# VHH binders against NADPH-dependent diflavin oxidoreductase 1 (ATR3), part 1

No score or structure here was measured in a lab: all are predicted.

Target 1, 247 residues: NADPH-dependent diflavin oxidoreductase 1 (ATR3), of Arabidopsis thaliana (Mouse-ear cress) (q6nps8r221to467)
Amino acid sequence: KPDCFLKMTRNEVLTKAESTKDVRHFEFQFVSSTIEYEVGDVVELLPSQNSSVVDAFIERCGLDPESFITVGPRETENSSFSEEMITQIPIKLKTFVELTMDVTSASPRRYFFEIMSFYATAEHEKERLQYFASPEGRDDLYNYNQKERRSILEVLEDFPSVQIPFDWLVQLVPPLKPRAFSISSSPLAHPAAVHLTVSIVSWITPYKRTRKGLCSSWLASLAPEQEVNIPVWFHKGSLPAPSQSLP
Below, numbering starts at 1 at the first letter of every chain, in headers, positions and changes, except where a header shows other numbers; Kabat numbers aren't used for antibody chains.
F, E and O stand for the ipSAE by ESMFold2-Fast, ESMFold2 and OpenDDE, each averaged over both directions (binder to target, target to binder). V2 = 0.75 x the mean of E and O + 0.25 x the DockQ between their complexes.
Where letters were taken out, [cut] stands.
Atom coordinates printed by the task and the answers are left out, and those that the model quotes come from them; centres of patches stay.

## First folded at step 9 (VHH; from i1 with S50D)

Design k1
Fold by ESMFold2, look of step 11:
Structure k1 (fold): chain B 247 residues (1-247), chain A 122 residues (1-122)
Amino acid sequence: as target 1 above (247 residues)
Amino acid sequence: QVQLQESGGGLVQPGGSLRLSCAASGFTFEDYAMSWVRQAPGEGREWVSDISYSGGSTYYADSVKGRFTIARDNVKNTLYLLMDSLKSDDTAVYYCAKEGDYWDESSGFDYWGQGTQVTVSS
């Protein structure tokens, strides 16, 4: 449950047209309730994932986007208290993936490749996945996966015989996380507003793939008049969040 | 608690050499790829180099290729940057960074240290 919602009111390019960098000034207004903050505080924004990529993931995994799933509570038997915050009604599978599973930007970890190997039906795929999961294959896995910033969907497409059950996918696909930004506005000067200065993340991998940051590129694509409500969380303090040029 | 501590910076003349170190604790060092990044005054942070889990693969920014060498010692939990043929443009604060469990959109890094100053001037 977010602290509140923001909507974008300005999207201004700060860098000159001849610059190799894309830096934006974004302005947001509170949608309903106002949260008090100080300059230098942090806001986390939950990005929206590209719907066509989410659809491709669902199709690749052989899942029905219109089916309903139920997430049950996770209770600890060693605790005197029940964990009642997870109250679930059935939710569409597509909605669950869109909101909770990072299928577009996060790279899988080594354990994901091990589980893939159990569900591979092509022998050459199984052998490669077992190699990646082994100590001997660790550096090759790094070069293939993390250095290239491959997403979950990209990895699954490289191993087409793999069909992982959905309950494993829920456990192993990285959760979709909010992204944190330092607030550049003062609420004294701009009541009920939040301003951000954001470098739009883009880089080229060793195999010449162009990668874009999920949240920054999504924000750059928004038009102020679109009335998109963005779920946000506020935190005290500053971020150690560098912007970097990657090869 | 993850902790990274850089050292080895200083003032050198152009053409000189330095060896930076980064002591790591609070995580299983050999399970993570590591990076060096730098930040010149008034500039954004610039990626310098990456090294794989065992050190078998290394990558360098074009601006430092052939002059810098990244290395790691998984027994001592230490990351190194060997800098040769230093230029005035190499003046910056240098940070080591741990790659996180999830890929962050801004840099692909999860944590980094507090930095060590390298100044190259005549």
Scores: ipSAE 0.429, ipTM 0.751, lowest interface PAE 2.5, mean pLDDT 82
Fold by OpenDDE, look of step 11:
Structure k1 (fold): chain B 247 residues (1-247), chain A 122 residues (1-122)
Amino acid sequence: as target 1 above (247 residues)
Amino acid sequence: QVQLQESGGGLVQPGGSLRLSCAASGFTFEDYAMSWVRQAPGEGREWVSDISYSGGSTYYADSVKGRFTIARDNVKNTLYLLMDSLKSDDTAVYYCAKEGDYWDESSGFDYWGQGTQVTVSS
């Protein structure tokens, strides 16, 4: 479960208008419990996915967003938040997808394409998927999928004859994971607050698609007036320096 | 545990050549694309090159295209970077990076080596 929840109180652009970079200063307040931290510690934030994208995914998969589901225990290293949802309490399917399944930013692995091939009804799609899943097609899969940073939704949209059962989707779709940022504030100077200096990630793919960081761009889009509660986790240590570009 | 260890860096004159190596362990090497990233003094990390699973596809930053060659040996679990015609601007710490499933943030590379220093100077 999250250590606590944060609420954004400031969203300030630090870079010049003429700059190609977008670096921002974010300030947050503790909404629930206050956690002790030091400058340079790491905070992980669970981002929110675009609701329209989630809706599109649910629709693409032939699912009912208002249906209720129950989930069993899954031992995954990246599912710390989702573990709290592993209860006998029914949850809406849409909520489950929003909070646990990354349908927006994560690219599927080869195994996903392999499974897709079993659930394809169009022969030409099945063949293409089998090719991507084969040793001979791995490099083409790299170019198609990884280099273009295709999402689960985008891949599914490219293969409309594929219908994967939800229980398989839950296993195949990469889990939504929190994103880590270095804390730039001192609790001595700013009691009950957390400051972050974040580079907003954006890049162009080989096919000239604009891609954005899920969490950084989401944070950039937030206004303090929205009073969004963000689940977070605190860790000791430091992150490596951010990359200038992600090709 | 995933481990990446770079080697082969050093001091070289402009126009010289170096070969970097990255020894990988703790994961199925051939199942992941690999990248080289460098960080010059006072600057952020810059992507240099990446290579697909089998090495059939390679990509380069414009700044190194035609001069650098990325390669991999999946039997030896080793990533390479051949650097020719080195320039002073190539001076940086070079990192081997494992590409993960999440490409959207700076943490898209889920594991990094400690880096190896490359210095190009007369």
Scores: ipSAE 0.460, ipTM 0.786, lowest interface PAE 1.0, mean pLDDT 90

## First folded at step 14 (VHH; from p1 with S106P)

Design p4
Fold by OpenDDE, look of step 16:
Structure p4 (fold): chain B 247 residues (1-247), chain A 122 residues (1-122)
Amino acid sequence: as target 1 above (247 residues)
Amino acid sequence: QVQLQESGGGLVQPGGSLRLSCAASGFTFEDYAMHWVRQAPGEGREWVSDISYSGGSTYYADSVKGRFTIARDNVKNTLYLLMDSLKSDDTAVYYCAKEGDYWDEPYGFDSWGQGTQVTVSS
């Protein structure tokens, strides 16, 4: 359960137009309860996924976005829903996918490919998946999957004969995780506000695909006028590493 | 717990060479791709190089391609970075980094070391 909700009040580009980097200053205000924090504390933001990507995933998996589901407890620290709510209150499948399953940014690992191989109906796809899941195929899988930062959706699209039951997908798909940022503001100077300085993540893969960070790019795309409520969590301490540049 | 410890940094002249090492423990080393990342003064962290599980695949940033060589010894649980033809722009703290179980932004690292200082100066 989120500590509170924030809404963006400012989206300012700090870098020059000629710069290869996009660094922005974001300001947020508390929508719900105000949380006490100190300069240097960390706030985790749960990003929103692109609706079209979610829709594509749901369609690719042969699911009904309007269906109502109940799910059992999932051992994840990044659940946007309380266990009680997930277990007892039916939720639309689409909403569940949007809020809990990272079908956009997370790249699956070997085990996902192994499970895919069991649900492949095309022999050539099955063989390829088995290869990726094998020790012999590890380096090729690295090149295919990790280096290209392929999403769950993209991987599934590459193997159209694979149909994985939803109950397995819930277990296999990495959970949508909040992204951590150091708070750059002081509540003394800016009461009831949170400021972030964020480097917008974007890079090119070996196969010349443009990839973007889910949260940073999402934040960059937000306008204060939209009044989007963002679930957040506060933590004491600082991030272990500063903002990273991309290859 | 996962531990990564970098070593081998130091002061070198332009054109010089260094070999960095990263000692890994607390996980099955061969099951993870490993990365080198560096951070220059006043700059963000920059990806330098990565190597696949068995070392069969290696990748380099354009800035270091042809000069740096990443390697690993899975028996010794050690990651290496051979740095040749060093330039002043290579001055940075160099970090060894481990990928997580799945990729997350920006790099999907779940662990990195304390770093080792590399200074290239005449």
Scores: ipSAE 0.582, ipTM 0.836, lowest interface PAE 0.8, mean pLDDT 89
Fold by ESMFold2, look of step 14:
Structure p4 (fold): chain B 247 residues (1-247), chain A 122 residues (1-122)
Amino acid sequence: as target 1 above (247 residues)
Amino acid sequence: QVQLQESGGGLVQPGGSLRLSCAASGFTFEDYAMHWVRQAPGEGREWVSDISYSGGSTYYADSVKGRFTIARDNVKNTLYLLMDSLKSDDTAVYYCAKEGDYWDEPYGFDSWGQGTQVTVSS
């Protein structure tokens, strides 16, 4: 249910080669329809996850990426006499994971560790997961998981005896969310175009792990004029932000 | 929904001290790590400190280590920043921030307060 689709037409590095920062200028064109906006308005883009990481998640969970699944419909009243009128459109499991489940850039919540403990078959793994889910282990869980920015996949790999059913994974894995950016172009100067200036998010955790932002690094990896349709949503106004700087 | 209200800022001379507080509501405070972030005039944001769920682990930016202390009271749902040996470079708006689940959320957090002004000058 995006407002429209964009495709990238330019990807330009703005920072000097010696800089430790990576800032890009991106240009996009509307694919089919045009949305009115003003400079400084916000666009949300749904990022694409690295396909090899999605494959690794599916393999780790013992799932078949080519299998088909059906998703439950929104609340509807059942009509038992009209089965042919009820249409369930199957979707490949891999496609569902790629589009809806954040396996690369979100950390699991404490409840995820509790559920993992019920599906652990190695006793030392079950005991550690139970500890993390307990009040006594909560600060250690923070240091292990949230402070290190571990992903769902990384946690699952640390506890190899855990095999969670897919229905639980759908409930517990954070949804893939669009990311918001301020629009730097004016439609007066650039009709039917959207320009963004984006810092590629990167930092180092206390254990010296390098982490990169999902959406910013994905955008940096796209080739201009590549036929990738990016789902987007437009909003008036600015991103949520701290109050103004000192007066 | 989530509400974060900072207080305790003000004008302080170099070498002085301040205690900031942040009243939290609209979520289960003890289930989330909490952060302080500041923004000096004309500068981008700077992460200052964070504290684990129960307060057993704390982390600080190099620029404030040894001078600032983060603390929390999970009974009162309040986050604190005790600032000692203040310098003019500490002049900024200080924000209380709630950690979210997503690493690349805008500014890395899912909720922010309005901020409280700290000014270090004679």
Scores: ipSAE 0.563, ipTM 0.832, lowest interface PAE 1.7, mean pLDDT 83

## First folded at step 16 (VHH; from p4 with E105S)

Design q3
Fold by OpenDDE, look of step 16:
Structure q3 (fold): chain B 247 residues (1-247), chain A 122 residues (1-122)
Amino acid sequence: as target 1 above (247 residues)
Amino acid sequence: QVQLQESGGGLVQPGGSLRLSCAASGFTFEDYAMHWVRQAPGEGREWVSDISYSGGSTYYADSVKGRFTIARDNVKNTLYLLMDSLKSDDTAVYYCAKEGDYWDSPYGFDSWGQGTQVTVSS
């Protein structure tokens, strides 16, 4: 359960137009309860996935977005399940995927490829998947999957004969995870507000694919007028934040 | 808890060599690609090199290609960076970084060490 919800009130670009970097100043206000924090504390934001990507995933997997499903509680704190979900209340499949399954930014691991191989109907795909799942194929898997930052959806699209049951997908697909940011504001200076300074992440892969950070890009795309409620968690202290700068 | 600890940094003259080590713990080391990154004073963090799970694939920044060698020992859970023909421009804090499962940054790091200082000076 999130500590509270924030909504964006400001989206300001700090970098010059000529800069290759996109750094932005975000301001948020508390929508629900106000959480006390200190300068340097960390806030985790649960990003929203692109609806088109979610739709594509659902379609690729042969699922009905409008169907209702009931799922058991997740063991991890990263679960975006509402209390209602915990109480076994049916939820639309699309909503479930959107809120819980990272089909956009999470990379599948070797085990995912192994499971894919069991559900492949095309022999050549099966063999390739088995290879990727094998010790011999690990380095090739690195080049194929990790170096290119392939998503679950992208990998599934590369193997069209693979049909994995949804109950397996729920287990295999990494959960949608909140992203941590250092708070750049002081509650003394800015009561009931949270400020973030965020580098918007974008890069090119070896095969010339453009990739973007899920949360940073999502935040960048938000306008205050949209009044999007963002679930957040607060943590004391500093979490190591990876450098988002490109060499 | 993931822990990465760099060592081996120091002061060297131009043309000298250093070997950095990174001791990893708290995760299955062989299941993750590892990276070296560096940050010079007043500069952003620069990617230096990465190595695949078994070490069969290695990649280098153009600035260090031919001079640096990344290696790993999965039995010892240790990442290495052999640095030859060091230049003044190589002066930086060097970080060992673990690649994660989520692509939130260009290199997908989810953890890194405290870094080790490398200073190349006459």
Scores: ipSAE 0.694, ipTM 0.876, lowest interface PAE 0.7, mean pLDDT 91
Fold by ESMFold2, fold request of step 19:
Structure q3 (fold): chain B 247 residues (1-247), chain A 122 residues (1-122)
Amino acid sequence: as target 1 above (247 residues)
Amino acid sequence: QVQLQESGGGLVQPGGSLRLSCAASGFTFEDYAMHWVRQAPGEGREWVSDISYSGGSTYYADSVKGRFTIARDNVKNTLYLLMDSLKSDDTAVYYCAKEGDYWDSPYGFDSWGQGTQVTVSS
């Protein structure tokens, strides 16, 4: 369902080594099909998640990575409203998690903590999760979770007695989303290429943890010619509102 | 669909006060942290303040600490910014922003409005 695939051909650091900022120039070429675009258009890239973290999530949840699953539309919507995708072909669980579930960077919502409380077997964990899910605990939840940028895996590791069924995980784990970047190349000057200038995002949380943006740090880690085909979507015009992602 | 509508901007003298409002719809307002962000002429956007789900925790950029107060009314689905001791440096378009769950930037905004202009005449 992507418009096409790109592969990276150049990864160049633009900032000086002593700088606290890391800005990169990336070059990509089209794989197979070429999409016409203009300077100022936006490309969305689907990032790859760290495989060892995905494996840790699967192991932590007691799941079989090699099992096959089928995923249908959400039950809360009428099946006659066919705006939602239906998958009829079985997919390996590990492949589904890698491609669709953001287990490495996105933070869980309050309802995730509520569901965790039902599956906690250690009493102090259950009580803390119930507190976080309650009206009186909501601000403490914000400080614990969102303000610290905790990922799904990090939260699960903090509450080791919790074992959530996969059906709940599929519903509650934030989906893996493409991230949008402004295209810096012109197809007239670079006919079969897409160039991006990307700031590698990092920050320090109140508890002094260093966090990095998923997509920008993943792009920085790629070696040119690694034969990684990146799914992409092109959009006309200026960068949309940050509801999708920030470069 | 998420909608954020800012209001309450205007022209004010240095040292003056102003109260901004942001009407929110299309999501469960009390489930999200909310932010104020501003953009001075010719500059990028700058984070100003955020507030927790119930308003028990508030945070401010150093440039506005002690002068600005963020507040929310979860019954009316409205975010506020009370600005006191305004300076010429505070001249900007002020945006209400909704925090999301994705951290591709330091603040993780997934929505914001059209903004409201604040001009401090100095």
Scores: ipSAE 0.524, ipTM 0.805, lowest interface PAE 1.9, mean pLDDT 83
Fold by ESMFold2, fold request of step 19:
Structure q3 (fold): chain B 247 residues (1-247), chain A 122 residues (1-122)
Amino acid sequence: as target 1 above (247 residues)
Amino acid sequence: QVQLQESGGGLVQPGGSLRLSCAASGFTFEDYAMHWVRQAPGEGREWVSDISYSGGSTYYADSVKGRFTIARDNVKNTLYLLMDSLKSDDTAVYYCAKEGDYWDSPYGFDSWGQGTQVTVSS
């Protein structure tokens, strides 16, 4: 579980319009409880995925977003103390996808394409998926998938005959992961607040697709009026910092 | 855990050649695309090259195309960069980088090496 929740209180652009980069200053306050941190510590934020894309994924997969599901670890695939969780609380399928499955920014691995091939009903799709999963097709898979930064949803849309059961999707879709940022505020100067300086990431792929970093672009789109509660985790920062860091 | 160790850097005169190596461990090397990136003194990072899983597809920045060759040996778990016709502008720390599956940045690097210094000067 998250250490606490933050709410954005300020979103300020630091760079000028002619700048090559988009750099923002964000301010957050704690929602209900305070975690003690030091300047230079790291906060991880769980990004929110675009709801329309999540809806498109659910529809593409033939799933009912309002159904309730129970998802728990299988003993053979869980070698940690997390297996000791006693409670398996039902959750809406849409909420589960929004919070746990990266359908917007992560690319599927090769095994996903192999499983897709078993569930393809169009022969040309099945053959292409089998090729991608084969040793002979590995480099073409890289060019199609990873080099273009394709998401799970984009891949599924390219193979419309494929209908994967939800149990496989839970296992194979990359998990939605928190993203880490260095904290720029001091709790002495700004009690109960967290400030971040974030570069907003965007680029163009070889086939001219525009891509954006999920978390940075999401943060840039937020305004304090939206009252969004952001799940976060705090970690100690490294001291002293190495000189080979990214500028 | 994932380890990437670069080597082969050094001081070279303009027009000279170097071969960089990156020894990889802690992951299934052939399942990941690999990259070279560099950082000149006082400059930002510059992507140099990447190579597909088996080496059948390679890509280069315009600044190095025709002069640099990326290669990989999946038996030895080693990534290479053959640098020919070196220029003073090629002076930089060169990093080996492992591509992941999450695209929070243009190349989605999971891991970097410590870098190896290449200096092109007379």
Scores: ipSAE 0.484, ipTM 0.789, lowest interface PAE 2.3, mean pLDDT 84
Fold by OpenDDE, fold request of step 19:
Structure q3 (fold): chain B 247 residues (1-247), chain A 122 residues (1-122)
Amino acid sequence: as target 1 above (247 residues)
Amino acid sequence: QVQLQESGGGLVQPGGSLRLSCAASGFTFEDYAMHWVRQAPGEGREWVSDISYSGGSTYYADSVKGRFTIARDNVKNTLYLLMDSLKSDDTAVYYCAKEGDYWDSPYGFDSWGQGTQVTVSS
């Protein structure tokens, strides 16, 4: 369960337009309860995925986004929903995917490819998936999947004959995780506010695909006028997420 | 708990060689690609090299290509960096880093060690 919810009040670019880097100053206000923190503490934000990507994923999987589902407990940390809530209370499938399944910014593991191979109807796809799942194909899998930063959706799109049951997808798709940022503000100077300085990350893959950091790019796309409530968790210490350490 | 411990750093003359090691524990080593990164004084972290699960694929930064060799022993859960023809510019703290499932940057590390100091000086 989130500690509280934040709402963005400022989105300011700190870098020059000609710069190759995009660094921004974000300001947030507490919308639920105020949490005490110190400068340098860490806040984890649960990012939102692009709705179009989520929709595409749901469609690719042959699912009804408006359907209501109940799912069993999943071993995920810092979920927006409690395990009990997920299990006992019906939730809209799209909402479930949006909040719990990272279909955008996580590459599937080898086991995912193994499972895919069982649900492939096209022989050539099956063979390729089996190869990726094999010891012999592991290094090629690295190049195809992890190195290229392929998402779950992209992988599924590359193998159109594969239809995986949703219960497997729930288990195999990396959970959506909050992203950690160092708080750059002092509550003494800015009461009831949280400031973040964030590098908006974008890069090119080996196959010349543009990739973006899920949370950083999402934050960058937010406008205060949207009044988006962001689930957050506070932690003591100054340990930002490793992914943010190397822009 | 993921643990990465670098070793093998030291002082070496230009043109010299070093072999760094990284002992990994707390995860299935062979299921993850591994990286070496370095940080020189006053500079940001620089990616040096990565290696795939079984070592079949290796990649290097242009600055070290042809001089450094990344390797791994999955039985020993150890990552290596063989550094030849060392230059003064190679002076840095070298870190072993574990590739994560998530990617928020070109380098989706989810863990790294404390680092080992490499100093190249005459």
Scores: ipSAE 0.854, ipTM 0.944, lowest interface PAE 0.5, mean pLDDT 92
Fold by ESMFold2, fold request of step 19:
Structure q3 (fold): chain B 247 residues (1-247), chain A 122 residues (1-122)
Amino acid sequence: as target 1 above (247 residues)
Amino acid sequence: QVQLQESGGGLVQPGGSLRLSCAASGFTFEDYAMHWVRQAPGEGREWVSDISYSGGSTYYADSVKGRFTIARDNVKNTLYLLMDSLKSDDTAVYYCAKEGDYWDSPYGFDSWGQGTQVTVSS
């Protein structure tokens, strides 16, 4: 899946001690294999979610973290002359959530609130969720959810009577996505190394909640001696986003 | 698939006014909050304003509060920024941006346009 793995070898604060901003210099080395890159290329890193928060989500949803689920095989080609073995890879539910479902940072969409309303057993919760899903409530939903940068887990905790089946959660919870960073190193000057300069994303919401970006804050929390292997993907000098990238 | 096209920029004197527009396509416009972001020469991008799904809630950076007005027309799929009492430090490229659901990037946006230049000079 990933192009390779990186491990962090340096985490250095670049901003002065009196500054309110937090900008870091990160250095990484390749693990086991290397990928050729050029100046100006982009690396995507898959962030790790806090394990205790993932555990809280699993418990909140009434799920068994040690149960196994089947990851379906990739679609195989239809062939009348051959049959390929369909692989099913059992994976623990907790591992699946940790790697594929953004339960810690991404905000749910309007449809998530609609489905929550069908599984709410407390009447006032059901009515509020129906309101949020309605045209009349959509601006209040924005202020409650997006403006506060609420996560999936935080929303579920605000509506404790809601119990959504796992099949719905898999469809509705935003996927955990890699985050893209511009590479600040040259392989000519630093062979087999990747350097990043990263501003730690943070803000204060209207209700005084301090929010930090998942990937930048996770990187800032890593110590080089921890030997964490980070799955990464390399891309030529443009981000792989669906945005308007050309003027 | 998502397309955002800004227009309405130009040269204006201090104290003047401009109206920026952003034509949106490729998504259900009324289902997303929309933002204006600007980038002055030699600086990073600065958030300017956002507007809720139906336009009932608006928010502004302190630097523009009381002078700029964000608005949207969900029938025409168009976002607006009405800029009054313009100052020289409002000179920047102005981008419209579609809000995303992931809050890891500096802006949390999943799409934005090519930008329109606003220059305030006497």
Scores: ipSAE 0.485, ipTM 0.792, lowest interface PAE 2.1, mean pLDDT 83

Design q3
Fold by OpenDDE, fold request of step 19:
Structure q3 (fold): chain B 247 residues (1-247), chain A 122 residues (1-122)
Amino acid sequence: as target 1 above (247 residues)
Amino acid sequence: QVQLQESGGGLVQPGGSLRLSCAASGFTFEDYAMHWVRQAPGEGREWVSDISYSGGSTYYADSVKGRFTIARDNVKNTLYLLMDSLKSDDTAVYYCAKEGDYWDSPYGFDSWGQGTQVTVSS
């Protein structure tokens, strides 16, 4: 359960136009309860995924976005929903995918490929998946999947004969996790507000694909006028390492 | 809990060699690609090298290509960085880093150790 919700009130670019970096100053205000924090504390934000990607995923999987589902407990380190909440309340499938399944910015593990192989109907796809799942194919899997930063959707699109039941997808797809940022404001100076200084992450893969940080890019795309409520979690202390830093 | 412990750093003259080690624990080592990154004084963290699960694929930053070799021993849960022909510009704190499932950066690692200091000076 989120500690509270924030909404963006400012989206300001700090870097010059000629800069290769995009660093932005974000200001948020508390929408619900105000949480006490100190400058340098960490706030985790649950990002939104691109709706088109989510829709594409749902379609690719042959699912009905408007259907209601009830999902059992999932053992995850950072679940957006409590296990109790998931099991007790029916939820729209699309909403569930949006809030709990990272189909955009996480690469599946080897086990995902193994399971895919069981649900592949095309022999050539099955063989390739088995190869990726095998010890001898692991390094190639690294190059194909992890190194290239392929998403769940992208992987599924590469193997069109694979149809995985949703209950498996729920287990296999990396959970959507909040992203951590260091708070750059002080509540003393800015009451009922949270400021973040965020480097917007974007890079090119070995195969010349543009990749973006899910949360940083999402934040960058937000306008205060949209009044998007963002679920957040507060943590004391500093980030162990800057997840946003680029060389 | 994931633990990464770097060792092997030290003072070396230009042209010298060092071997860094990283002892990994708290996760299935062979299931993750591993990275070396470094941070020089006053500079940002720089990616140095990564290695795939079984070591079949290795990648290097241009600045270290031909001089550094990344390796791993999955039985010993240890990552290595062999550094030859060291230059003054190689002076930095070197970190062992674990690849993550999520990619919020081009380097995709989610855990790293305390680092080991490498100083190249005449």
Scores: ipSAE 0.850, ipTM 0.943, lowest interface PAE 0.5, mean pLDDT 92

